# Designs tried in a protein design chat: VH-VL binders against B9 domain-containing protein 2 (B9d2). Part 27

Target 1, 175 residues: B9 domain-containing protein 2 (B9d2), of Mus musculus (Mouse) (q3uk10)
Amino acid sequence: MAEVHVIGQIIGATGFSESSLFCKWGIHTGAAWKLLSGVREGQTQVDTPQIGDMAYWSHPIDLHFATKGLQGWPRLHLQVWSQDSFGRCQLAGYGFCHVPSSPGTHQLDCPTWRPLGSWREQLARAFVGGGPQLLHADTIYSGADRYRLHTAAGGTVHLGIGLLLRHFDRYGVEC
Key: E = the ipSAE of ESMFold2; O = the ipSAE of OpenDDE; V2 = 0.75 times the mean of E and O plus 0.25 times the DockQ between their complexes.

## First folded at step 13 (VH-VL; framework fv_greziprubart)

Design Gh6 (from Gc2 with heavy chain T28N T30S; at its last look DockQ between E and O 0.47; V2 from the best seeds 0.00; counts 0 for: sugar tag NFS H28, pae E 3.1 > 2)
Fold by OpenDDE, look of step 13:
Structure Gh6 (fold): chain C 175 residues (1-175), chain A 123 residues (1-123), chain B 112 residues (1-112)
Amino acid sequence: as target 1 above (175 residues)
Amino acid sequence: EMQLVESGGGLVQPGGSLRLSCAASGFNFSDYYMQWVRQAPGKGPEWVGLIRNKADSYTTQYAASVKGRFTISRDDSKNSVYLQMNSLKTEDTAVYYCARDEYGDWIYAFDIWGQGVLVTVSS
Amino acid sequence: DIVMTQSPLSLPVTPGEPASISCRSSQSLLYSNGYNYIDWYLQKPGQSPQLLIYLGKYRASGVPDRFSGSGSGTDFTLKISRVEAEDVGVYFCMQALETPLTFGQGTKLEIK
């Protein structure tokens, strides 16, 4: 089997006005991918940056996959949450980014969107449904369009990801 | 490696037809919107149209310049997207690219492009 | 249709020096959600275009940090902090706000 090692960290986030931020994350892959080591989801610790400053998490990502092909390449889903002074948590932003496919070290900036209104429904749609959609001025195609219409710009999650590939050539997988 | 490979280009007379194919490999083709973009010699790229994925009912959109003449389709079982070009005009002469839309309608960011195929419409 | 206008159209640069490309849209690309829907692409000689920046400021995977995007509304800038030989090519901005998607004329970056 071809192997993919995803090693890195969720460094932190910028552009959030909230304090006491933490990030929930998940890795999504195609059916042909098998996780050999690591966890598919996690949660960072809470950081309480000054307003306008970067939140730091330095949360490690260490995943080892076996795969029969390149289809269903790993995608990282991110949820940035804030905690108020009473311990109540609110979604501050959500987004996704593809794990790089080129071997080496990569710096990723993942933009997030903040749901407006009923965030639970919007979040569920964003993470469970098909790909997100961008609305055009004169057309609405699906519920994903509502995602764009009822969102506000969130902050940015910063990641450092190292990618190691093994035995892709051996198994006829071109990369 | 993730890649797109176009084929089917060539020389055609005005009023003629061509069918371009774009074969995808290295990614789950069925999840992604696909785009066609063309580039005339010495010009900037021109968006031709898009086709959405199954989840979004394979809906299509076209540039006004090709609407009614061009048709985009896809066959997910073959990891392919097509551009049927009818009633070709000289101004349709260009290198035609297929591109993967990484985020679909979310951002319209084309992160993977084919090598392009030349279509020449001339009498 | 949204018209994208780039400047300059030709940009000779000495290696190691910074470069700046401007893109102006005929209407605001700032969506109600607060993001600017503009992409930047580079087409190196003899190659297909490649994505550099999306949503005005986010680098695509594999894009060096010497590339940065800025701006809002109708005025946008792509900057290269230190131009390298491999940066030669034609840069295009593209509005991704609405269909039809439209590109700028392109800016040809050359090494002096």
Scores: ipSAE 0.193, ipTM 0.761, lowest interface PAE 2.8, mean pLDDT 88
Fold by ESMFold2, look of step 13:
Structure Gh6 (fold): chain C 175 residues (1-175), chain A 123 residues (1-123), chain B 112 residues (1-112)
Amino acid sequence: as target 1 above (175 residues)
Amino acid sequence: EMQLVESGGGLVQPGGSLRLSCAASGFNFSDYYMQWVRQAPGKGPEWVGLIRNKADSYTTQYAASVKGRFTISRDDSKNSVYLQMNSLKTEDTAVYYCARDEYGDWIYAFDIWGQGVLVTVSS
Amino acid sequence: DIVMTQSPLSLPVTPGEPASISCRSSQSLLYSNGYNYIDWYLQKPGQSPQLLIYLGKYRASGVPDRFSGSGSGTDFTLKISRVEAEDVGVYFCMQALETPLTFGQGTKLEIK
């Protein structure tokens, strides 16, 4: 059985106008993947940028998977939230990015966006392929305008992700 | 590793038909939109069309130059996307690539490309 | 259709020096959500295209940080801060704002 160890960190974020930011995260995998150790989701501490416009979290990610195949490679789900001095939380951005498929250390920059309305459920379904069918497109140029019309650009989340692959040689993957 | 492999190219006469296949591996194929792009000798790439995933009802879009003649389909159980090319013309001569669309309609970023397959249309 | 125009079409470069490739669109690629919808691709000799930059400035996974994208609206630039021998090939921009998706003519980067 092939194994993947995802070890790294959610370094921080730039480009958000809000202060006092934290990030909720989760990792989504296909049905053939089993988590051997670690937790699939977490939340960073709140950080208020001291220097420049970057929030720093340095939040560890340490996950160990076994898989029966190559389908369903891990994806990260990121939500950036702001918190005011009264503890009220507001969503500042939502994004997805892939865990890289090659071994070694990778730097990832994940764009985010702040959609309008019930944006989180709509966008999550559109990008991860689940949930109710989107049948309400109003134009033949379709889907992109629907998603883009209902969103505004957010900031960027920065990650450092390392991968260790074991026993992938039987699937033709260069180890 | 994520991979796309095209097959089915070759030489055909004008007015003929050809079916290209693209087999995917190393990722959850059913979640992604798939794209076809072609590149004629000595020219820049030309977008051919796309097919969406099941959540977006497998809908397709085509470049004007191929609409009505080409059909894109997919079989998620075989991790494959297909390009049926009918009524071929000499200007359809090109290397044809399939590509994965990482974010679908949101970004149109083609992060994985196949090796390409040559289609030659001549008498 | 949105027309993408690249310059230069040929770019001989000495290894270790910077390189810059320009792309101009016939209409703005800056959408009302604040992103510029343009991608950059590299096609090395004998290989398939590979994604370098998307949304004008975001590096694809595995792309070295010597590659950067900039610009807004109709004028965009791909920069290589220090060209290496492995960077040779043809570079393409693509507008990702609307279908039909359209590419520039390409810029061939060569070692001189």
Scores: ipSAE 0.418, ipTM 0.781, lowest interface PAE 3.1, mean pLDDT 84
ESMFold2 (binder alone), look of step 13: mean pLDDT 93; pTM 0.948

## First folded at step 15 (VH-VL; framework fv_greziprubart)

Design Gi1 (from Gc2 with light chain L97Y; at its last look DockQ between E and O 0.48; V2 from the best seeds 0.00; counts 0 for: pae E 9.0 > 2)
Fold by OpenDDE, look of step 15:
Structure Gi1 (fold): chain C 175 residues (1-175), chain A 123 residues (1-123), chain B 112 residues (1-112)
Amino acid sequence: as target 1 above (175 residues)
Amino acid sequence: EMQLVESGGGLVQPGGSLRLSCAASGFTFTDYYMQWVRQAPGKGPEWVGLIRNKADSYTTQYAASVKGRFTISRDDSKNSVYLQMNSLKTEDTAVYYCARDEYGDWIYAFDIWGQGVLVTVSS
Amino acid sequence: DIVMTQSPLSLPVTPGEPASISCRSSQSLLYSNGYNYIDWYLQKPGQSPQLLIYLGKYRASGVPDRFSGSGSGTDFTLKISRVEAEDVGVYFCMQAYETPLTFGQGTKLEIK
């Protein structure tokens, strides 16, 4: 069985107009993956950067997986939330980011989208996994068009990810 | 490692048929749209067509230059996508690539390409 | 069809110097969701194309930070801050705004 260590951090985010931001995240894998250590989801602290500045979270990611195959490679699901002065939260953006498959250190910029529609529909887009979700069930478009039409551009989440691989030679990967 | 491997290329006469295969490994094939792109010798890439995933009913789209002659299909149980080429013309001569489309994961780009397979249409 | 026009078509560069490639689309690639649907690819000699930039400005995994994409609407630019020998190849822009997907002519980057 091969092993994958994902070690890094959610550094922060740029391109959001909101003044107070935090990030909810989740890691998604195929059925053949087993989490040996770490947590599959988390939430950063709130940062209130100055106008135009990057929000910093420096939230650690430390995951250890065992896998029987390469299918279902880990993906990060990200939700950026804003918090107003009264503590009310609103979804500012969501995105998906694939964990790199090559060993070493990687800098990742994950673009986000904010859902268009009712608040109920927006909140329903919680951690589901498997990719983007339809926001409006009554809308019939191709997958790509559907997702484009029902989202608006958000900011970007910045991540630093280190990847360590073990025993992947049996799967045609040289470390 | 995530990879795509094309096969089935070769020499064929005008009017003939050829079927290309692309085998995927290292990722959840069923989640992704798949693309075919070709590149004639000394020229830039040309989009051939796409096939969407099961969630989007395996719908396909084709370039005008191949529509009615080429058919894209996929077998998720074999992690494979295919390009059936009929009524081949000399101008179809090219290296054919299969590529993974990240649209389903909100990236909207071809992040994995096969090595390509040469198709030569000549009398 | 959306026409993608690259310039220059040939780009000789001295190692360590910056490089810039322009791509113009016949229609705006800015979608209503606020993103520009343009990708940049590099095809090194004897290799398959590889993704460099997606959605106009985001670097693909493993792409060095010396590569950057900018622009919006119809005018886009790929920049290399310091060209290295490994950057030799043909660069293509591609619009993913609508089908049929279309590529630029390509820009051949060579080392002087």
Scores: ipSAE 0.014, ipTM 0.579, lowest interface PAE 8.0, mean pLDDT 86
Fold by ESMFold2, look of step 15:
Structure Gi1 (fold): chain C 175 residues (1-175), chain A 123 residues (1-123), chain B 112 residues (1-112)
Amino acid sequence: as target 1 above (175 residues)
Amino acid sequence: EMQLVESGGGLVQPGGSLRLSCAASGFTFTDYYMQWVRQAPGKGPEWVGLIRNKADSYTTQYAASVKGRFTISRDDSKNSVYLQMNSLKTEDTAVYYCARDEYGDWIYAFDIWGQGVLVTVSS
Amino acid sequence: DIVMTQSPLSLPVTPGEPASISCRSSQSLLYSNGYNYIDWYLQKPGQSPQLLIYLGKYRASGVPDRFSGSGSGTDFTLKISRVEAEDVGVYFCMQAYETPLTFGQGTKLEIK
């Protein structure tokens, strides 16, 4: 059985106009993947940058999977949220990061998109919470043309992802 | 390891037909759009067409040079995409690549390519 | 159709030196969402193309940070800060703004 250890962090974000940001995240894998340890989803703390426009979270990612094959390679889903002075939260950006397939340390800069106008309220309802609404992300990103007209470029989420592989040689020779 | 493997190339006379296959492994094929790109010897790449995923109703688009002659299809149960080429012309001679479109219509970023298969159209 | 014009078509470079490749589109690639829809690919000798840069400036997974993309609107540049022997091949830009997707004619990077 092959094993993948995804260890790293959601470092922070740049390019958002909002000043108090946090990130909700989840990792999705195919049916052949079993989580041995770690947390499949989480939320960073709110960061309010004092200098510059960089939010820093340094939020750890520490996931250990077992898999019987390469299908369904892990993907990270990222939601950047802002919090105003009244404690109200609003979706500032949504994006995806594919976990790299090569071992070693990777710097990832993941673009986000953000809804405009009334679509902002509609998509915020779709992303509220971490449960069934998060599952709608696949249908939203696969239909991106229909959302290009109602979305704009958001900021960028920065991640450092280390990938440790074990026993993939065994599965590689069976392919 | 994520892979795309093309097959079905070869030598065909003008006016003939050929069907290319592209088998995917190592990723959830049903979630992705798939693309065909060709490259004539000594020339730059030329986009041939795309097929969308199930969520976007398997719709297709084609370059003008192949529209009406080529048909892209997919079989999600076999993790495969196909290119049916009819009424072939000598200018269709090229290496044909299938490619994965990582973000669909959002970005059009072809992050995984097959090794390519040569199609030669000559008398 | 959007025409992509690359320059230079041939680029001999000494290892360790920088390289710069330009790409011009016949219309703006800046979409209403604020992104420039241009990708850069490298085709190494005997290999299929590989993605280097998407949305004009974002590096694909596994691409070294010596590669960078810049530009906006109709004029775009791929830079290699320090060319290595493994960077030899043909570089292509592709507009990802609208179908039909179109490529530049290529820039062959060679070691002197």
Scores: ipSAE 0.011, ipTM 0.632, lowest interface PAE 9.0, mean pLDDT 82
ESMFold2 (binder alone), look of step 15: mean pLDDT 93; pTM 0.950

Design Gi2 (from Gc2 with light chain L97W; at its last look DockQ between E and O 0.02; V2 from the best seeds 0.00; counts 0 for: pae E 16.5 > 2, placed apart)
Fold by ESMFold2, look of step 15:
Structure Gi2 (fold): chain C 175 residues (1-175), chain A 123 residues (1-123), chain B 112 residues (1-112)
Amino acid sequence: as target 1 above (175 residues)
Amino acid sequence: EMQLVESGGGLVQPGGSLRLSCAASGFTFTDYYMQWVRQAPGKGPEWVGLIRNKADSYTTQYAASVKGRFTISRDDSKNSVYLQMNSLKTEDTAVYYCARDEYGDWIYAFDIWGQGVLVTVSS
Amino acid sequence: DIVMTQSPLSLPVTPGEPASISCRSSQSLLYSNGYNYIDWYLQKPGQSPQLLIYLGKYRASGVPDRFSGSGSGTDFTLKISRVEAEDVGVYFCMQAWETPLTFGQGTKLEIK
């Protein structure tokens, strides 16, 4: 089996107009992928930008997969939530980020978008801890489909992802 | 709770056709690959073929002994997988099982099996 | 195609005694990650097969601790530490390395 180790962090976010932000995240993989260690989903703490527009989370990602092939390559999904002064949480942005396919350290900037109107509430219900329902919603993950959902651009989530590949030479991938 | 039930077996003449059905219940059928395995009387099991899930484009694979004669399909709305058997031969006589493939291409572990249906090909 | 050869083909055992079933593959089932791609199944009389062991050594859900798998490369063993009457049936190994998936010819475990 080929192995993928995804180690890094969700550094933070910029470009959100909301003040107190946290991020829920999850990993989608195909059926030929098995998680050997780590947790497929998580949530950062809340951070309120003090200077500038950047929230900082430094939330670790440490996932180790085995796979029989290249199909179903890991994809990160990200939900940025805001918390107002009354404790209410609202979806501020949703994004999808492909885990790079080449080994090494990568800095990733994941643009987000949010649905307008009643679609925002429907997507929030689907974001139960970044669960499987969201991971299988192809139309939500497609960039073209966000225009059909009446979306607005959100901010950007910043990640640092180190990728270690092992035993991929049988598939023509340089480790 | 989790269950697979095959149907559609019976007696056919050599050269005939038969269609088997396998109905699933108690689990999220669309997440899993499905397998067909047969077992001739008094013999060990023989893998027949598989069909992948929607995420992997419903692709199929077949054993050489049935390739070109058998077709596997599935209907996720009915939680069912099917085996269409054409040009049947006497050596196709067996109990046919459907099975759930828990891990897909990763392991090929068949954790749930149906009760099986007998197909007899005899003149 | 990978050929799986089981031994013995018939295994009479006194209840409470250990039993051991061997399976040999025509090529290595050991992958570079350290896992062996072999499964073990039990078919009790009048029943369909049930999964016992996957990846050479991991018990499927609900399988008692008296079942264990071992071996590496081309030689694999299923052990039952204390045979019980309910363990009667035919045991099959299956290679999970590649399609076409192939089974051993079976080992019939009997109470003597």
Scores: ipSAE 0.000, ipTM 0.457, lowest interface PAE 16.5, mean pLDDT 81
Fold by OpenDDE, look of step 15:
Structure Gi2 (fold): chain C 175 residues (1-175), chain A 123 residues (1-123), chain B 112 residues (1-112)
Amino acid sequence: as target 1 above (175 residues)
Amino acid sequence: EMQLVESGGGLVQPGGSLRLSCAASGFTFTDYYMQWVRQAPGKGPEWVGLIRNKADSYTTQYAASVKGRFTISRDDSKNSVYLQMNSLKTEDTAVYYCARDEYGDWIYAFDIWGQGVLVTVSS
Amino acid sequence: DIVMTQSPLSLPVTPGEPASISCRSSQSLLYSNGYNYIDWYLQKPGQSPQLLIYLGKYRASGVPDRFSGSGSGTDFTLKISRVEAEDVGVYFCMQAWETPLTFGQGTKLEIK
């Protein structure tokens, strides 16, 4: 069995107009991956940065996987939420980040999207990697257009990810 | 490691046919759109065509220069995408690349490329 | 078809100096969702193209922070803050707005 250690943090986010932000996250892998330690999902604290400043979370990610293959490499699903003065929460953006496959330290910028319309369905489709649903079945779009249709630009989530690999030589990866 | 490996290239006469294969490994092939891009000697890349995934009914699109002559297909059970080239012309001479399209994962770019395979059309 | 025009076509650079490549599209690549559908690729000598920047400004995994993308609408720029020897190759912009996907002519970056 090959092993993958994903160690890092969700640093923060930029490009959001909201004043109070937190992030819900999840890790998605193929069926051949087994989580040995850590949690597959989490939530950051709320940060209330000054106007125009980066929101900082410094939320740790510490995952240890065993895998029988390279298929289904880990992906992070991110949801950025805003919280108003009354504690009400609203989705400000969602996005995906592929966990790097090269060992070492990586800085990742993950763009987010604001779903338009059926938020729940769009999030579900996004999480499973199927893309957003078309609202009109009779409308034909290119693959690129399909993903543009029901979203608006969100901010960017910034991550620092360290990757450690073990016993990957058998899978054509040199460590 | 995620990778794409092209094969099936070679020398062919004008009017001939050739079939290229691209084998994927290291990622969930079935989730992604696949692209073919070619590059003639000393020139920039030229988009050839795409094939979408099962969720999008394996639909295809082609560049005008190859439409009606080239056909893209895929076999998800073999993690492979193919480019059937018929009625080949000398101007089809190029290195042919297969690439993974990250649109399906909301990245919207070709993040993995094969090493390329040379196709030479000459009398 | 959308025409992508790069400048310059040749870019000799002294190591440690900054570099800038421009790409202009014949149509706006800015979608109503606020993203620009342009990618930047580097093809090193004897290698396949590799992704540097996607959606105009986001670095691909493993890409050093000395690379940055900017611009909006029809005018875009790829910048290298400090050119290194490993940055030698041909840089291409590509629009991902619509098919057919189209590339710029390429900019050949060489070390002086």
Scores: ipSAE 0.015, ipTM 0.571, lowest interface PAE 8.5, mean pLDDT 86
ESMFold2 (binder alone), look of step 15: mean pLDDT 93; pTM 0.948

Design Gi3 (from Gc2 with light chain L101Y; at its last look DockQ between E and O 0.05; V2 from the best seeds 0.00; counts 0 for: pae E 17.9 > 2, placed apart)
Fold by OpenDDE, look of step 15:
Structure Gi3 (fold): chain C 175 residues (1-175), chain A 123 residues (1-123), chain B 112 residues (1-112)
Amino acid sequence: as target 1 above (175 residues)
Amino acid sequence: EMQLVESGGGLVQPGGSLRLSCAASGFTFTDYYMQWVRQAPGKGPEWVGLIRNKADSYTTQYAASVKGRFTISRDDSKNSVYLQMNSLKTEDTAVYYCARDEYGDWIYAFDIWGQGVLVTVSS
Amino acid sequence: DIVMTQSPLSLPVTPGEPASISCRSSQSLLYSNGYNYIDWYLQKPGQSPQLLIYLGKYRASGVPDRFSGSGSGTDFTLKISRVEAEDVGVYFCMQALETPYTFGQGTKLEIK
């Protein structure tokens, strides 16, 4: 069985207008992947950067997977939330980021989108891997078009990810 | 490693037919739209067409230059996408690439390309 | 169809110097959601195209930070802060706003 170590951090975020931000995240894999160590989800602390500055979280990611195949490569699901002075939270953006497949250190910039319309439904659909529901039954869009139509641009989440591979030669991949 | 491998290219006479195949490995093929792009010798790439995934009913779109002559299909059980080319013309001569479309996965780009396969249409 | 126009078509560069490639679209690539649907690809000699930048400014996985994309609407720029020998090839912009997807003419970057 091949092994994958994902070691890195959610560094922070830029391009958000909100003053206080934190990130909820989850890792998704195919059925052939087994988590050996780490957690599949997490939440950063809140950062309150100055206006126009990057929000810093420096939230660690440390995952160890075993896999029977290359399909279903890990993906990170990200939710950026804002917190007001009263502690109320609002979704500021969501995004997806593929974990790199080449060994080594990688800098990743993950764009995010803000759901339009029903926030709960949009978020749910995004994280289950499905497309958002059509708001207009008389309009036909592809999945990609639906994502475009029912979202607005958010900020960017910055990640640093190190990837370590083991025993991938068994699957025709030389490390 | 994630990769796409094209096959089925070769020499064909004008008016002839050819079927290209593209085999995917290293990722969940069923989730992605697939694209065909071609590049004539010494020219830039030209979009040929796309096929969407099961969630979007495997719908297809084609460039005007190939519409009615080319057909894109896919077999998810074989992790493969195909390009059936009929009524071939000399101007169809090109290296044909299959590419993975990240539109269905919130990236909106062709992030994986095959090595390409040469199709030569000549009398 | 959306027409993509690149300039220059030929770009000789001395290693270590910066490079800039422009791409203009015949209509705005800024979608209502606030993103610009333009990609940049590099085709190295004898190779397939590879993704560099997507949505105008985001680097693909494995792309060095010396590459950057900017612009909005109809005018876009790909910049290389310090050109290296491995950057030789043909650069293409592509609009991903609507089908048919269309490419620029390409910019051939060569080392002086």
Scores: ipSAE 0.459, ipTM 0.833, lowest interface PAE 1.5, mean pLDDT 89
Fold by ESMFold2, look of step 15:
Parts: sequence; C-alpha cells; structure tokens
Structure Gi3 (fold): chain C 175 residues (1-175), chain A 123 residues (1-123), chain B 112 residues (1-112)
Amino acid sequence: as target 1 above (175 residues)
Amino acid sequence: EMQLVESGGGLVQPGGSLRLSCAASGFTFTDYYMQWVRQAPGKGPEWVGLIRNKADSYTTQYAASVKGRFTISRDDSKNSVYLQMNSLKTEDTAVYYCARDEYGDWIYAFDIWGQGVLVTVSS
Amino acid sequence: DIVMTQSPLSLPVTPGEPASISCRSSQSLLYSNGYNYIDWYLQKPGQSPQLLIYLGKYRASGVPDRFSGSGSGTDFTLKISRVEAEDVGVYFCMQALETPYTFGQGTKLEIK
C-alpha cells in the first residue's frame, strides 16, 4: 500500500474581526485511506492578539495514512471560533484545503467563510454573540451542507504542511 | 404589502437574448436571497438559479441546463433582481417567476412569488 | 441531483373528505440540525405557486390548519383533513436541502 505522512502545523489566522480565537480542525479521506497513526481531529488554544489582527497557534498536525489509490485524497477542514467575555463561543469562519499532493514543505493559506443566520440572528449575534452555531463539526465537511449555509467572507488560516510519500512510484509519482 | 413583479418577457427566436426584471416592494430587499424558477406549459416548476444577498457577496448558482447562458444580477438600490438570458433555446419556453427565499433559522422556502412572465422561444 | 417522486399524480376528491399526497426523495432530506428540508406548494388554477408547508411540517403564514405535513428521511406526506373547493390546483413538493432545488411532478387535486 502507498503511504502518506502529513506533518506540520496550523500556524495562525489573519483577517478576523474577533479578538479571542481558536481553531477546531479535522481531516477527511476517501474509503481507500486508512489512518495508521495520529488523530483525525483536534483543537488549538485560544489566542488573543496583542498587536495586529493575527492569532498564533502553532498547533501540530502529525498524521500517517496508508492508501490503495489516489482517490479521496485527504482534505483538511477548519473552523475558527471566537470566545466572548462570558465564555460563549461563536463561529467566526470555516474552510477547507486539500493536503498537497507533492512531497516537501508547503505553506497553505486557507480562506474561510462565516455562516450567517437571518437578519434577526445577525442582530442577536451583535448583542450576545448568538449567530448561527453549527451542531456538529462534520456539517462543514459536506459540500451540500456548505452550500446550504448562509455565508460571508471570513479571515484566512495559515498552515505549514510537510508531506512525505512512500510507495507511490506505481502511480507515476516521483517520491 | 409584499410584492414581486416580473417584466421583460415576450417572443424571441432561438439564439436570441432577453432580459427579465423583478421589482420588489414591501420588505427589506437587501436582506434576502432571490430565486428564479420557471415552469414550461403543462409541466412542474424547474429551478433556474439564485443570487445571494450582500452579506454573502452576491454569489450566484445556476441549474445545469442554463449555466453559461443565463446570468442573475441584482441592484439593491432599485430593489430589483434580473435574469439575463442569452443563446435561448426552444426548451427555455416557460413562465418565469422570481421568488423570495426565506432563509432565517435555516428555513429555505420560497415564501413570496411574483405573478410570472411568459418567455416564448420559437422560430 | 435529488429526485422527488409524488403520488398520486391525479387526485379527485369529494368536498369535505380528506386527501393525502405522498412525496419520496432519492436521498434523505434530514439535515444534521434535525429538520427535513422539504416544502409543499399549491398552484391554484391560473396562479403562481404559494407556499403551504416548510421544513416538512410547519404551516406558512395564512395557511389553514386543515393542511398538515409529516414524514422524515425520504418519505413525506401532505394531508388535507377536509377538502374545500378552494383547495383545487396542483400540489408540489420541493427539496430545499441542496442545489439544484428540485420539485416533484405535481399532484392535481380536483373536485369530483
């Protein structure tokens, strides 16, 4: 079986208007993929930027997969959340990016989208931070669910991803 | 009273173009997604496409049968949504409706419809 | 695309009697938030469609309580407890889970 090692970090985020941010993440693969080591999901610490609008997390990602083919290549799904002074969490943005398919070190800039409710929900969000809240992390993994959500442009998540490939030469990949 | 009024229909030849307008009144137009739905004579409705509001960057989606030929736009200052139809085919003959999409609390229903406007594409 | 299949396609009824219309989807319309994304519309003769039921079971504003919706997943029903003459027309279900939004073929309700 061919193997993929995804090692790197979720560096941080820019372009969010909220100040106390953390990121929940998950990775999804097709049926031909098996996780050999690591955990498919995680959550960063909260960071409150002192200067500028960049949150820094430096959150490690360390995943090792086996696969029987190239279909269903790993996708990294991200949710950026804010926390108010009452401890309530609000979704600030969500997005996805494909894990690179070439070996080596990659910098990824993942744009995000913010789910929006009705104008009444938007007003409630402004006063009590009560905008729409996703029920499960997996609701953003589906393309149908993503298009059903009312969205606006959010900030950008920055990642550094190293990719190691083994036994992909039978698929025409020089590794 | 909340209303949607379509205009701009008529008879065109295949390959021609036509622009439909839909004027809204009685509600805060800028808060809503707007939909286009068509209905061929004696048939059920067929979704044509949508345009989102300003908060969602005015993005659009189209049915496969019209993608690349039809363009939806809106002008919030005039409370209007438009359907530009190019490269028309006889299969595009239908009554065209604009509809308001009530999306609050994850409700996705077309709660207000215009009266419709007939577009006939024939030689 | 999600296919919506209605039955019956023609429904003659006697005034005052109940009526029932079925709609089946090619995949589940139950979203992770617990709602079924199916809406019901009535198109009276010579008129544009009007919303009757949204999210499978909630009546739109101004819709009489003799109309009700039920079902979950892939199998849905619209019921009229006592049909009145003003209820004639074509009834459509529509899935609102994903684009392209798709309609059933319609059920023509007629007075016998």
Scores: ipSAE 0.000, ipTM 0.457, lowest interface PAE 17.9, mean pLDDT 80
ESMFold2 (binder alone), look of step 15: mean pLDDT 93; pTM 0.951

